# Designs tried in a protein design chat: VH-VL binders against p38822r5to271. Part 20

Target 1, 267 residues: p38822r5to271
Amino acid sequence: LSIGNEIKDSFKETHKWVQNNLKWLKDIEQFYRERAKLEKDYSERLSRLSAEYFNKKSSTSVPISVGDTPTTTPGSIEAAGVVAWNEILSQTDMISKDHDQLSTDFENHVANQLSGLFTKLDMTLSKINGFNNDMVNKKDNIYHELEKAKKDYDEACSTMEMARNRYTKASNDRNKKKLDEKEMEMNKCKNEYLIKINQANRTKDKYYFQDVPEVLDLLQDVNEAKTLFLNDLWLKAASVENDLGANVSKRLQAANSVVKQNKPSLN
Key: E = the ipSAE of ESMFold2; O = the ipSAE of OpenDDE; V2 = 0.75 times the mean of E and O plus 0.25 times the DockQ between their complexes.

## First folded at step 4 (VH-VL)

Design d5 (framework fv_rovalpituzumab; at its last look DockQ between E and O 0.01; V2 from the best seeds 0.00; counts 0 for: pae E 22.9 > 2, placed apart)
Fold by ESMFold2, look of step 5:
Structure d5 (fold): chain C 267 residues (1-267), chain A 127 residues (1-127), chain B 107 residues (1-107)
Amino acid sequence: as target 1 above (267 residues)
Amino acid sequence: QVQLVQSGAEVKKPGASVKVSCKASGYTFTNYAMNWVRQAPGQGLEWMGWINTYTGNPTYADDFKGRVTMTTDTSTSTAYMELRSLRSDDTAVYYCARDEYIGGSYLEPNYYGMDVWGQGTLVTVSS
Amino acid sequence: EIVMTQSPATLSVSPGERATLSCKASQSVSSNVVWYQQKPGQAPRLLIYGASTRATGIPARFSGSGSGTEFTLTISSLQSEDFAVYYCQQYGNWPYTFGQGTKLEIK
């Protein structure tokens, strides 16, 4: 009966392979949580840097040193260079917020979704394992009942043989009735054995040609679902990072337009 | 004024690598993409790829993907193209050429063609 | 990728006459076509972008037209310095691709 053991080992190996693929999702999730932390830290540091230099400008209250040709004074028209610098600082602060959004997007739309995917697929894998255990237990119980029916039949045959030998040595009505009783019991055990053979054959066909293919298909479905949803989440990760790039480019174009208004004649 | 000055001619053996430099001057380096285009003797132009000088991200033509590396050094306003595993049919003049693809509107990219080209670098692969 | 096919391969024309160079794209590129001129031993020179807009400093005798898949470069009243190889290039889709060139030579 080596075929039964080979299929049992095939499920264990396939289940372990799928389980390891699901555990790999935890590594990928951790990567994106670390990416989110990096983006958050960058955002906070960049915002602090922008604020520091904005406050430095706001804290300065000195007259412009007069020389041969003074061009600006405190309390008068703000120089074009200062306007350009303030715009650079403002756009830099907006860029810091773009990175904060990327941090939030990686966490909410990638890492948390990977965690949810793992949980859903792991629960499905647990249910498939339970289904497989039930199938194996049903099959093993039928084979155990067949073994018991065979043992009962063999014992009934042996008991009948003893009763036949007693009747042969002493042929009286009492021994004949006993022989008839044991022959009836043997035939009853024979019928029960034949019924169990038919049940075992039917169970064998269902297990090997229906149940095992179904459970292996379910395991493959888990792995295919993992791959499909993981690919979608990787594409989402790329999409949110592309959105960051788009926003940063917009910020820089806005800053550049103000810088281009900063002509040397205005300073 | 606006110039792209490339490194000098090179002679290489099959299987070697070559790295061509392209130094930009007279404009803001990161406002323009840098393309690399080659021309075999007596033949037409072949686009090899470009690099976004702001991000440092290259895009390679399929025939060169895996053999080419394009990089920049923004501190020196210089672009580099390295071609590995050279073959005899890589003998060509290699040009750098800028375009304003990066400097256009974010939502409406603008392309004025490759308006400034380097002088070309002859790479000869001799067997 | 989009194949750009130029015709004719060689065009022999006398100075003072008109030259018409054709460029066909294998797929629509809208108006995303550039024309270059290349003289021997020199890098290409940008002539036309957006199918029809002359680049700065290009003489008015150069004109471009076309949209979709068919594009034309016209040089009216040819000058001696106009004899060169001309390339079209599309930028409507990645990768950028060039036509094989049209050599404009003196008859």
Scores: ipSAE 0.000, ipTM 0.354, lowest interface PAE 22.9, mean pLDDT 83
Fold by OpenDDE, look of step 5:
Structure d5 (fold): chain C 267 residues (1-267), chain A 127 residues (1-127), chain B 107 residues (1-107)
Amino acid sequence: as target 1 above (267 residues)
Amino acid sequence: QVQLVQSGAEVKKPGASVKVSCKASGYTFTNYAMNWVRQAPGQGLEWMGWINTYTGNPTYADDFKGRVTMTTDTSTSTAYMELRSLRSDDTAVYYCARDEYIGGSYLEPNYYGMDVWGQGTLVTVSS
Amino acid sequence: EIVMTQSPATLSVSPGERATLSCKASQSVSSNVVWYQQKPGQAPRLLIYGASTRATGIPARFSGSGSGTEFTLTISSLQSEDFAVYYCQQYGNWPYTFGQGTKLEIK
């Protein structure tokens, strides 16, 4: 009755809540895909920029050179400057590659994993819903059988009463036999009806006090799983980005080391 | 009889789109996930994605993300796969195949594997 | 992703003989391995699921074994209709990846 409706509503609401959470995963996935795209774009642009200036350098006239080709001579201030610049450009190119790697990492280690998480949880949710439907159908079927048994019993009672009335009007062996037969049939239907009542009650109790709570717990488990794996993916996302930072720092340090060697004097 | 019947062969130009259909019969369409797998000539099997036929939610392989759309029509028990921005290397036989039972058998072990396949649809991409 | 490596690429066996096909996973996939058979011009057919369970209608001569990272498909006595390409697939981790296939040909 009302309790049943409340429980049914609870399932619907919880199911919807879980669905919304899964949809949220898709949004998060898209976010990281967009980030990946940005990193890729940045990588490509930075790479092109580095290449452009590398080429520019090659065409640049160097005052202290051998012939028309730029050369670096150890101990030369100008050469040292060129060397430093080359290193900076080289490291910049490497940084561009690092960003490309981050793009790949976002796609492979975060976004794709979110996609996988979504599909698994979505399938699980469908199974849970199917399970719930099966339980509901089972319950409904038992109730239908109960109704049928009740109708049969009612009909048997009516028939028995008619036989009884005939026997009352004419008390002979024929009518007595008929009455006894109908009474037996009535009792048979009564017993069947009682069995169905008990079965229906058991089914109802199991559904509302065991099955529904179990299904709700399963829904909760899906959500908990979502949270757990999502947290891991967020941590992974941070990790790969930190790696970029570390790599960038390394590249810059390498460049700086060469720059520091570009001394203003030949000493 | 459980069966998947796919649409006929397609010839497309580069940059075009193709939409392949897969009609299911002999079973409850929404109780099984539907996969799409393709096979280039002389090559192995490549998983493209699958769709939850109950919810309509698809999941795509990373190589196809952005170019593929999987949908279902439950009223006709038909799954669809659309591949956009076709390239020559998209030339392949495309298969639909049902997979995991999603109808609610929580008490039973999970069933994995694509047990029913369509006959395949050849998509040729040529200039 | 988990890489499934099948070996050998081609296996030549005579009719009536035993054929053993290998599938190796780059990571543990427990028993979540499926085997498919594909004949020329046909769609793949499911043979084994759960590493060792035969699909409905599959002859007893086909058997699967293995767990973790090593899996084997065995055909005890090859019939003429068994010469085909065989694929393994893992369902242990997303995405569910295929092996590259083993071609079983007549010796």
Scores: ipSAE 0.444, ipTM 0.767, lowest interface PAE 1.3, mean pLDDT 91
Fold by ESMFold2-Fast, scan of step 4:
Structure d5 (fold): chain C 267 residues (1-267), chain A 127 residues (1-127), chain B 107 residues (1-107)
Amino acid sequence: as target 1 above (267 residues)
Amino acid sequence: QVQLVQSGAEVKKPGASVKVSCKASGYTFTNYAMNWVRQAPGQGLEWMGWINTYTGNPTYADDFKGRVTMTTDTSTSTAYMELRSLRSDDTAVYYCARDEYIGGSYLEPNYYGMDVWGQGTLVTVSS
Amino acid sequence: EIVMTQSPATLSVSPGERATLSCKASQSVSSNVVWYQQKPGQAPRLLIYGASTRATGIPARFSGSGSGTEFTLTISSLQSEDFAVYYCQQYGNWPYTFGQGTKLEIK
């Protein structure tokens, strides 16, 4: 009884605990989706900035004018600066593409994977609950059958006692035959009742010592799967973000190399 | 008798929202997931998503994420599907359909398909 | 997501003949395929689940087979009521996806 209540409460509490842990996956998913949106917004703004200044530069270049006394000399220090500026703008656009890639990676390799994990585990949790309900229903049905068998046996005993009383009051062949018939029926009901007692005891033992522990193990497996897969997804998220850092570093190094190679005396 | 009864036809303008209901009867509502499937005139079936009626958690097809919301009211055994930012190509018959996956025993892991469907709700999006 | 491709788009056959409808998954779905029948103006009707198990009340002339990526629905000795559109659906991976349908029509 006390053990039964403790075990029943354990399932309910463990199920609720696992369910709450799965809800946490949705919060983590939402974080990465919002993080992806920030990266995409940054990417779009940075790309527009690069394009704006690239267009400005083409519109404000120093023209060679026949009408001007001061003339622009082709191949001047300005040409070297133009090459360096073009490279800075180009690499800035590439950095915007790197952030766009991170946004896509967060959506496809982190957020969508978290969504899929949640769906699978949510369904598994529902199936485990269904399994638990089936076990409880089977146990309850066996106990109902036991109560019915007991009632049938009790009624057969009463009927046999009435037949015995009739035979005691009037000892004739008819009453003796009825008594024998009712005694046989009582013995049949007694055997059925004993079978149901054994079945109920077996079902009780199986339920408390095998089925409930198994269901609790399944709930623990769901939580363990959540934790292991979540750890893998966090490592993946860190990996794609680290790739952004490496790529941005390469972009800036490429720009720096062009700036260092530009010498006013050559251009 | 097991039945799914959907709300009546709707006519909406582009940019509006529509909310379709699906009332279940004749079975334990929370033992079955509820799917939403649409069919444009002359086109095939398109799965929009499903909702776990026991937990209340929806799962949406990628094409509908961000503009569909699926909910349930367990007290009335009713499922709802709301589609926002309607476009002309959202004109379709929208079906609700149950599946037994969430109510099945762990010992019976088979998906039995969508065995009971609503009659469909025609949503027309026109300017 | 897994793409389900049905072929042919339209199949013209005569009553009493055998019809074979194909469904191909873009990646393995084991035996997790369901078949539905849809008649004009009606909701779809479940025919086969688990690739090969007939749903309750479905006539023996309907049979399903296949596993992995290739699936087939076969209708032997076609009856007049069998002329309809047939859809396959996979449930091997989330999200669940439908094929585009095969229309079975009288030749």
Scores: ipSAE 0.026, ipTM 0.532, lowest interface PAE 6.6, mean pLDDT 83
ESMFold2 (binder alone), look of step 5: mean pLDDT 90; pTM 0.922

Design d6 (framework fv_rovalpituzumab)
Fold by ESMFold2-Fast, scan of step 4:
Structure d6 (fold): chain C 267 residues (1-267), chain A 127 residues (1-127), chain B 107 residues (1-107)
Amino acid sequence: as target 1 above (267 residues)
Amino acid sequence: QVQLVQSGAEVKKPGASVKVSCKASGYTFTNYAMNWVRQAPGQGLEWMGWINTRTGNPTYADDFKGRVTMTTDTSTSTAYMELRSLRSDDTAVYYCARDEYIGGSYLEPNYYGMDVWGQGTLVTVSS
Amino acid sequence: EIVMTQSPATLSVSPGERATLSCKASQSVSSNVVWYQQKPGQAPRLLIYGASTRATGIPARFSGSGSGTEFTLTISSLQSEDFAVYYCQQYGNWPYTFGQGTKLEIK
């Protein structure tokens, strides 16, 4: 009785706890979608900046007269500067592409996966709840049938006892036939009642020793799956950010190398 | 017997909102998830989202997040899909479709495909 | 997002012939693929789920196969009623994604 109520409360409380934990996945998903939008915005702005300066006519020319010395070639210096500038703009555009990739990776490999995880686990939780409801309903129906069978049996016993008393008062064929009929009906109701007692006991045993433990294990499995997949997604999120860092570093090293190599000889 | 009946055709101006209904009959509404799928004229099928009819929790495709809202009314066995800030390229036939079994035993297969579809609702967006 | 790619875009065959339609996933979806048939002006009709299981009422001439990333729908002896557009869909990952469709037309 008491144990039954504690188990029933445990399912409700555990189910609500798991349900609330799944709702947190939506908050985490929203965070990564907003984070991706920030990267997308940065990428678009940086790309526009790069394109704007690529299309700008160069007005940054060093006067030839300043370099008019025996040890300096003005055209070589200006050409080297143009090459270096073009490389800086090119690498800036590539950095914008790297941030665009991070935005895409956050959406496809983190946010969408969180959305999918929530949907699958929410579905599983609904099925577990449905299974629990089916088991509770089956148990309640069997107990209802048991109570009805008992009522029918009690009523048949009362009716038979009235017929017996009537036969005792007036022992004739009419009263004997009526007593026999009511006794037959009572025995029928008794058999149905006994069958329902057996069904109720089997249903009770299955419910408490098999169904409830199984349902609680399934709720635990949902929460464990959430934790494992969420940990994997956080590792993935860190991985894609690390890739951005490595790519940006590579872009900047390439630009620096070109600038360094384009120093003209002044001899 | 098992049937999904959608609301009638709609004509909307750009910037307006449309709300399509899908009334289920012949089965227990909360036992199956509901999908919304659209098809632009001469184009393929595009998944918009899914709603768990038991919990009311929707999942939307990325292209529609922020513009779509999916809801259910369990008392009338009806699903709704509202699309806001309509554009001309939202002109399409919108379908509701019954998805996986979610209301009974967890032992049932997780997915049978979208086995029952509404007749479709044509939404035309024009100025 | 898993991209589903169907080929060919259009397949022209005669009644009584065999048609084989291809569907490729950009990453593994195990056996979680569904096939639909759509005739003009009608809603899609479920043909096959779980890559190879025929839906209720679907004729035996329709057969699905494949797992992982490569899937096929085969119609062994084409009837006139089979000329339609066929779509594959994956349900291995969310969001659900459809192929672009293969139009089966009379030669």
Scores: ipSAE 0.000, ipTM 0.495, lowest interface PAE 11.8, mean pLDDT 82

Design d7 (framework fv_rovalpituzumab)
Fold by ESMFold2-Fast, scan of step 4:
Structure d7 (fold): chain C 267 residues (1-267), chain A 127 residues (1-127), chain B 107 residues (1-107)
Amino acid sequence: as target 1 above (267 residues)
Amino acid sequence: QVQLVQSGAEVKKPGASVKVSCKASGYTFTYYAMNWVRQAPGQGLEWMGWINTHTGNPTYADDFKGRVTMTTDTSTSTAYMELRSLRSDDTAVYYCARDEYIGGSYLEPNYYGMDVWGQGTLVTVSS
Amino acid sequence: EIVMTQSPATLSVSPGERATLSCKASQSVSSNVVWYQQKPGQAPRLLIYGASTRATGIPARFSGSGSGTEFTLTISSLQSEDFAVYYCQQYGNWPYTFGQGTKLEIK
């Protein structure tokens, strides 16, 4: 009795726990979708900024007259500054593209994969729940058959006892034939009832000591799969973010190299 | 017997919407996911998405997000796929297909192929 | 998305011969590959799942192998009913993607 109730409570509680854990995947998915939108917005704004200043620079660039000194002229220094500025704007646009790539990677390799993982595990959980429902229905059907067989047997016993009483009070061929008939009917119902008792006991034992523990193991497998795949997705998210960091560092290093090469010539 | 029966062929104008039905019989509807796959004339197969029939939770392929909706009616064991803003290149045979159930240890997400398919619904988009 | 590439596009073989069909994934899908057979005017038929496990009712002459990025469907001792288009599909990543198909035709 108590072990039966404990096993039933365990399935219900474990199922609810796993279901709640899977819902958490939707929160993680939404986080990465919003994170991707932030990166996309940053990318678009940064790209517009670099384009705006590229256009502004072009409209304000005016040829400067070269002086008489061949070693250092205002035009030469200004041209060098323009080259450095062009590189800074170019690398800024490349940084905006790097952030656009991160946005795309978060959507395609993290958020979409989380969505797919949720759907797959949610479907598996639904199949496990369906399997449990089938086993409960099978158990209920066997118990229903048992209850019917018991009712039939009880009724046959009652009918046989009435026939026996009639024969005892009036011993004749008619009452004897009726008693024999009802006794055969009772024995038939008794055999059917015994068969149903054995079927019910086997079904009960299989349900509580085999099927329910197996279903609980399957629920644990779903949660374990969630954890393993989620860990892989977090590693992927970290990887694409690390790639951004490395790329931005390279952009800034390229800009610095051009600026350093742009030292005024004093010779 | 296990069967998926789809609604009949449709002819639509560009910009219209189409809703294809897929009626399941011979099995417990909520035990299996329902996939939607299309095939343009003379072309290969293209996965559109799937729906968890127990929870009603869909997952769509990126090319169809924003114009596809997948739903189920568990009382009639029927899945539906609605595609909006139809274009001429949406002309295709649309299939529903169930996910095969396999028991045991579930470290994988329990996708083992589409074992039962509907007969297909031809959707023609022309002006 | 993961791109599935099948080769050859068309394979011409005689009945009784062996046919080998290839499927390559653009990135690893472990063993998460399914094979389908499609005859003209019909819905696809499941042949193999998990790269190597035959579906119920599929004859022993069909076998699958491979893992990671390279997968093979082999049909030994071809019969007349085997001439059809064959598709591979991956389910290692979302979205699920199909190969473009290999048409198996009589030489």
Scores: ipSAE 0.000, ipTM 0.429, lowest interface PAE 15.2, mean pLDDT 81

Design d8 (framework fv_rovalpituzumab)
Fold by ESMFold2-Fast, scan of step 4:
Structure d8 (fold): chain C 267 residues (1-267), chain A 127 residues (1-127), chain B 107 residues (1-107)
Amino acid sequence: as target 1 above (267 residues)
Amino acid sequence: QVQLVQSGAEVKKPGASVKVSCKASGYTFTKYGMNWVRQAPGQGLEWMGWINTHTGNPTYADDFKGRVTMTTDTSTSTAYMELRSLRSDDTAVYYCARDEYIGGSYLEPNYYGMDVWGQGTLVTVSS
Amino acid sequence: EIVMTQSPATLSVSPGERATLSCKASQSVSSNVVWYQQKPGQAPRLLIYGASTRATGIPARFSGSGSGTEFTLTISSLQSEDFAVYYCQQYGNWPYTFGQGTKLEIK
């Protein structure tokens, strides 16, 4: 039936649309894996920078020339500056470690979770497709049996009519017996055809009023589940990035505190 | 009779690649996922990855990403696992195993464990 | 990744006794745990999935329990064919990871 073909096309189109939407999860996963790599690269470069300048640590400066004001103490100013610089380098190394943690968190709590979500939903979609194929095959098989039963009945009717014509042309016991035999065979085929009509009608009703709506609802549920879980993962991604921001802020506050305490005061 | 039959033992040199096959029979190939699991001599089981036999989409364990490729040929009901850049510590028995996803809720496909396993393929990597 | 830790590494018990095998996950896996049995030279055999559901054909003497991070496989009235290595596997999160195994030996 035309209606049946249209519904079949609708399922295939909707299934493909949902499948394409799930593939979008792979793009999001790849984004967070590349984002994690950027954080890892930044972390390694920042750590090396900190280590390099730690090794270049300044020696004690030359004595301040005669003529400095009475409020200036050369040794204390230089010592304080070295302490502040060491703290800046130390906190820079800690910031590099914070970025390394973010890289790890993006991989473990975002990218790997997206991969798992895709796999789970991809399997669900395949299962729904399998269910649809089973229902279509069952319907097609019943209709094939119905077609065969109809042909058998039509053939039996034709054979009976031939036997009837023979009896009409020559009314003898032999022709009457053959007519009766063919009539019984026709009635047998008729009963089988009626049974197949009932089976086909029950299968048709179940298919159009129960199975198709259920399958389409299941496809919609897969897409909705994707949206809900993806939203949770995006919130998780934002959370781990916010943690980085808070940690970096604390590192910078620690460095600034040392610098402020190192500032000379006038008394 | 449901069974998975794997290709024969392989001996490879370090740096080579190996491709193991797993032929399924007695069931509808695309209704079950296919896992690959290895076991080094005297060691435990290590999951390598899984492939959706219907869609062909694989999922790999992190330790094997970049050097493993899993594929299927639905016309022959065969799954393949190729491992590249072989090292001596890749010496192991490699198993394929199907997982059944057809039970339970369609919205929450349940993992029911790996119920049918191949006989295993010994891959020896030595110089 | 989730680390699965099995204990003890080896358990020695006599036939007819009860064996209790433990499996601990590094983070919650709900009830998503599978148990396998492996005999020397053979592929693993599925015993239990969903932490507590016996696979088809598995004798009633095998039972599983647990949720979250703590899981147990119990074998009552041990028979000679039950002496093997047992593995747990989590499927709560990708990648699906195995425990290191518990060897069940005759005392």
Scores: ipSAE 0.012, ipTM 0.512, lowest interface PAE 8.6, mean pLDDT 83

Design d9 (framework fv_rovalpituzumab)
Fold by ESMFold2-Fast, scan of step 4:
Structure d9 (fold): chain C 267 residues (1-267), chain A 127 residues (1-127), chain B 107 residues (1-107)
Amino acid sequence: as target 1 above (267 residues)
Amino acid sequence: QVQLVQSGAEVKKPGASVKVSCKASGYTFTSYSMNWVRQAPGQGLEWMGWINTHTGNPTYADDFKGRVTMTTDTSTSTAYMELRSLRSDDTAVYYCARDEYIGGSYLEPNYYGMDVWGQGTLVTVSS
Amino acid sequence: EIVMTQSPATLSVSPGERATLSCKASQSVSSNVVWYQQKPGQAPRLLIYGASTRATGIPARFSGSGSGTEFTLTISSLQSEDFAVYYCQQYGYWPYTFGQGTKLEIK
């Protein structure tokens, strides 16, 4: 009984520990959903900013005279400046798209995967709890049958002893027949009790030395699966952020190349 | 006998809320998750979410986050789905369905599909 | 989210013939596909899980195959009770998503 209570407490404690560890996945999921929302907001605002400046009227224009060749048009440097500025705005819009992609990637490849992992592991944890309950119920049923068999045997012993006392007080055929009948009934109850003792001992040994360790191992497997998948997700999240960094760098390099080609008109 | 029995049909006005119940019998309620799936007239199946019946933790589909609440009462083996801010396009038959997720590989779950379904609850949203 | 696309939308076949229903995932879901059958006015019925494993009580004429992105449900020797709408569902990635359904009707 006390050993059973200690094992039961161990299962409850381990189950609660694993359950609390799984709840941490929901916090990590929420972090990436909030992170994605920030990226989405930044992307939308940056895109609007680029569009706003694209639509502004530019007064820096190159006049083309009817008598001039295009290559000698005065103010070509100002036209080149407008081209460079438009490229900066274009690359800025592309950077906003890169952040939109990061937002989408955080939702689809990190947050949604964390949600799925929590869902799967939480259900596995519930299944393990169901297995534990079934094991406990089976054990309790066998012990209940054992107690019933013991009670029946004890009652049969008392009945037989009463019949024996009657026979010793009045030694006749009637009392002898009753004694013999009660002794047979007691022996039947004794045999059933011994069978139940053996069944209970086998069930106890299986429960404590096989079933409980197996269920505890399953709980540890759930926590290990959480840790392994979480490590993979953190690597994926870092990879997606690194991709953003590389893309932004590429956008800025493209803008710089156009700006560097912004040469003054030949004299 | 394993079965899921749902509450009766509902008629609601736009902006109202509806709460559908699903009573389980014939199995250990907390050993199976409960899914909610709806089907608009003449349309396909749309998964709304599911709830872990042992822990009470729900997981909702993105289209329903913020206006759906899933709960359970383990003492009566009953699951509930409440949908708020009803619109005409929420008119549908709403189903509860159990599934049994038993852990295999964490990347390859042992999912057997939804094997037992409720009879469905028709929710009509009309002005 | 993974998009499941079923084809054709409607398939007309005669009793006793073979029907082949297709389901395509937008990205690999390994073998994590489930098939359901739904008759008018009834709740869906589980047919196949794990792409190819028949659920308890499902007749041998139903078979599933496929892995990755391409999946098939085959019904050999169609019976009158097999005319229904069939849905595929993936459980490789959360959220678990349904296809739009294929209606199997009598030619």
Scores: ipSAE 0.000, ipTM 0.443, lowest interface PAE 14.0, mean pLDDT 81

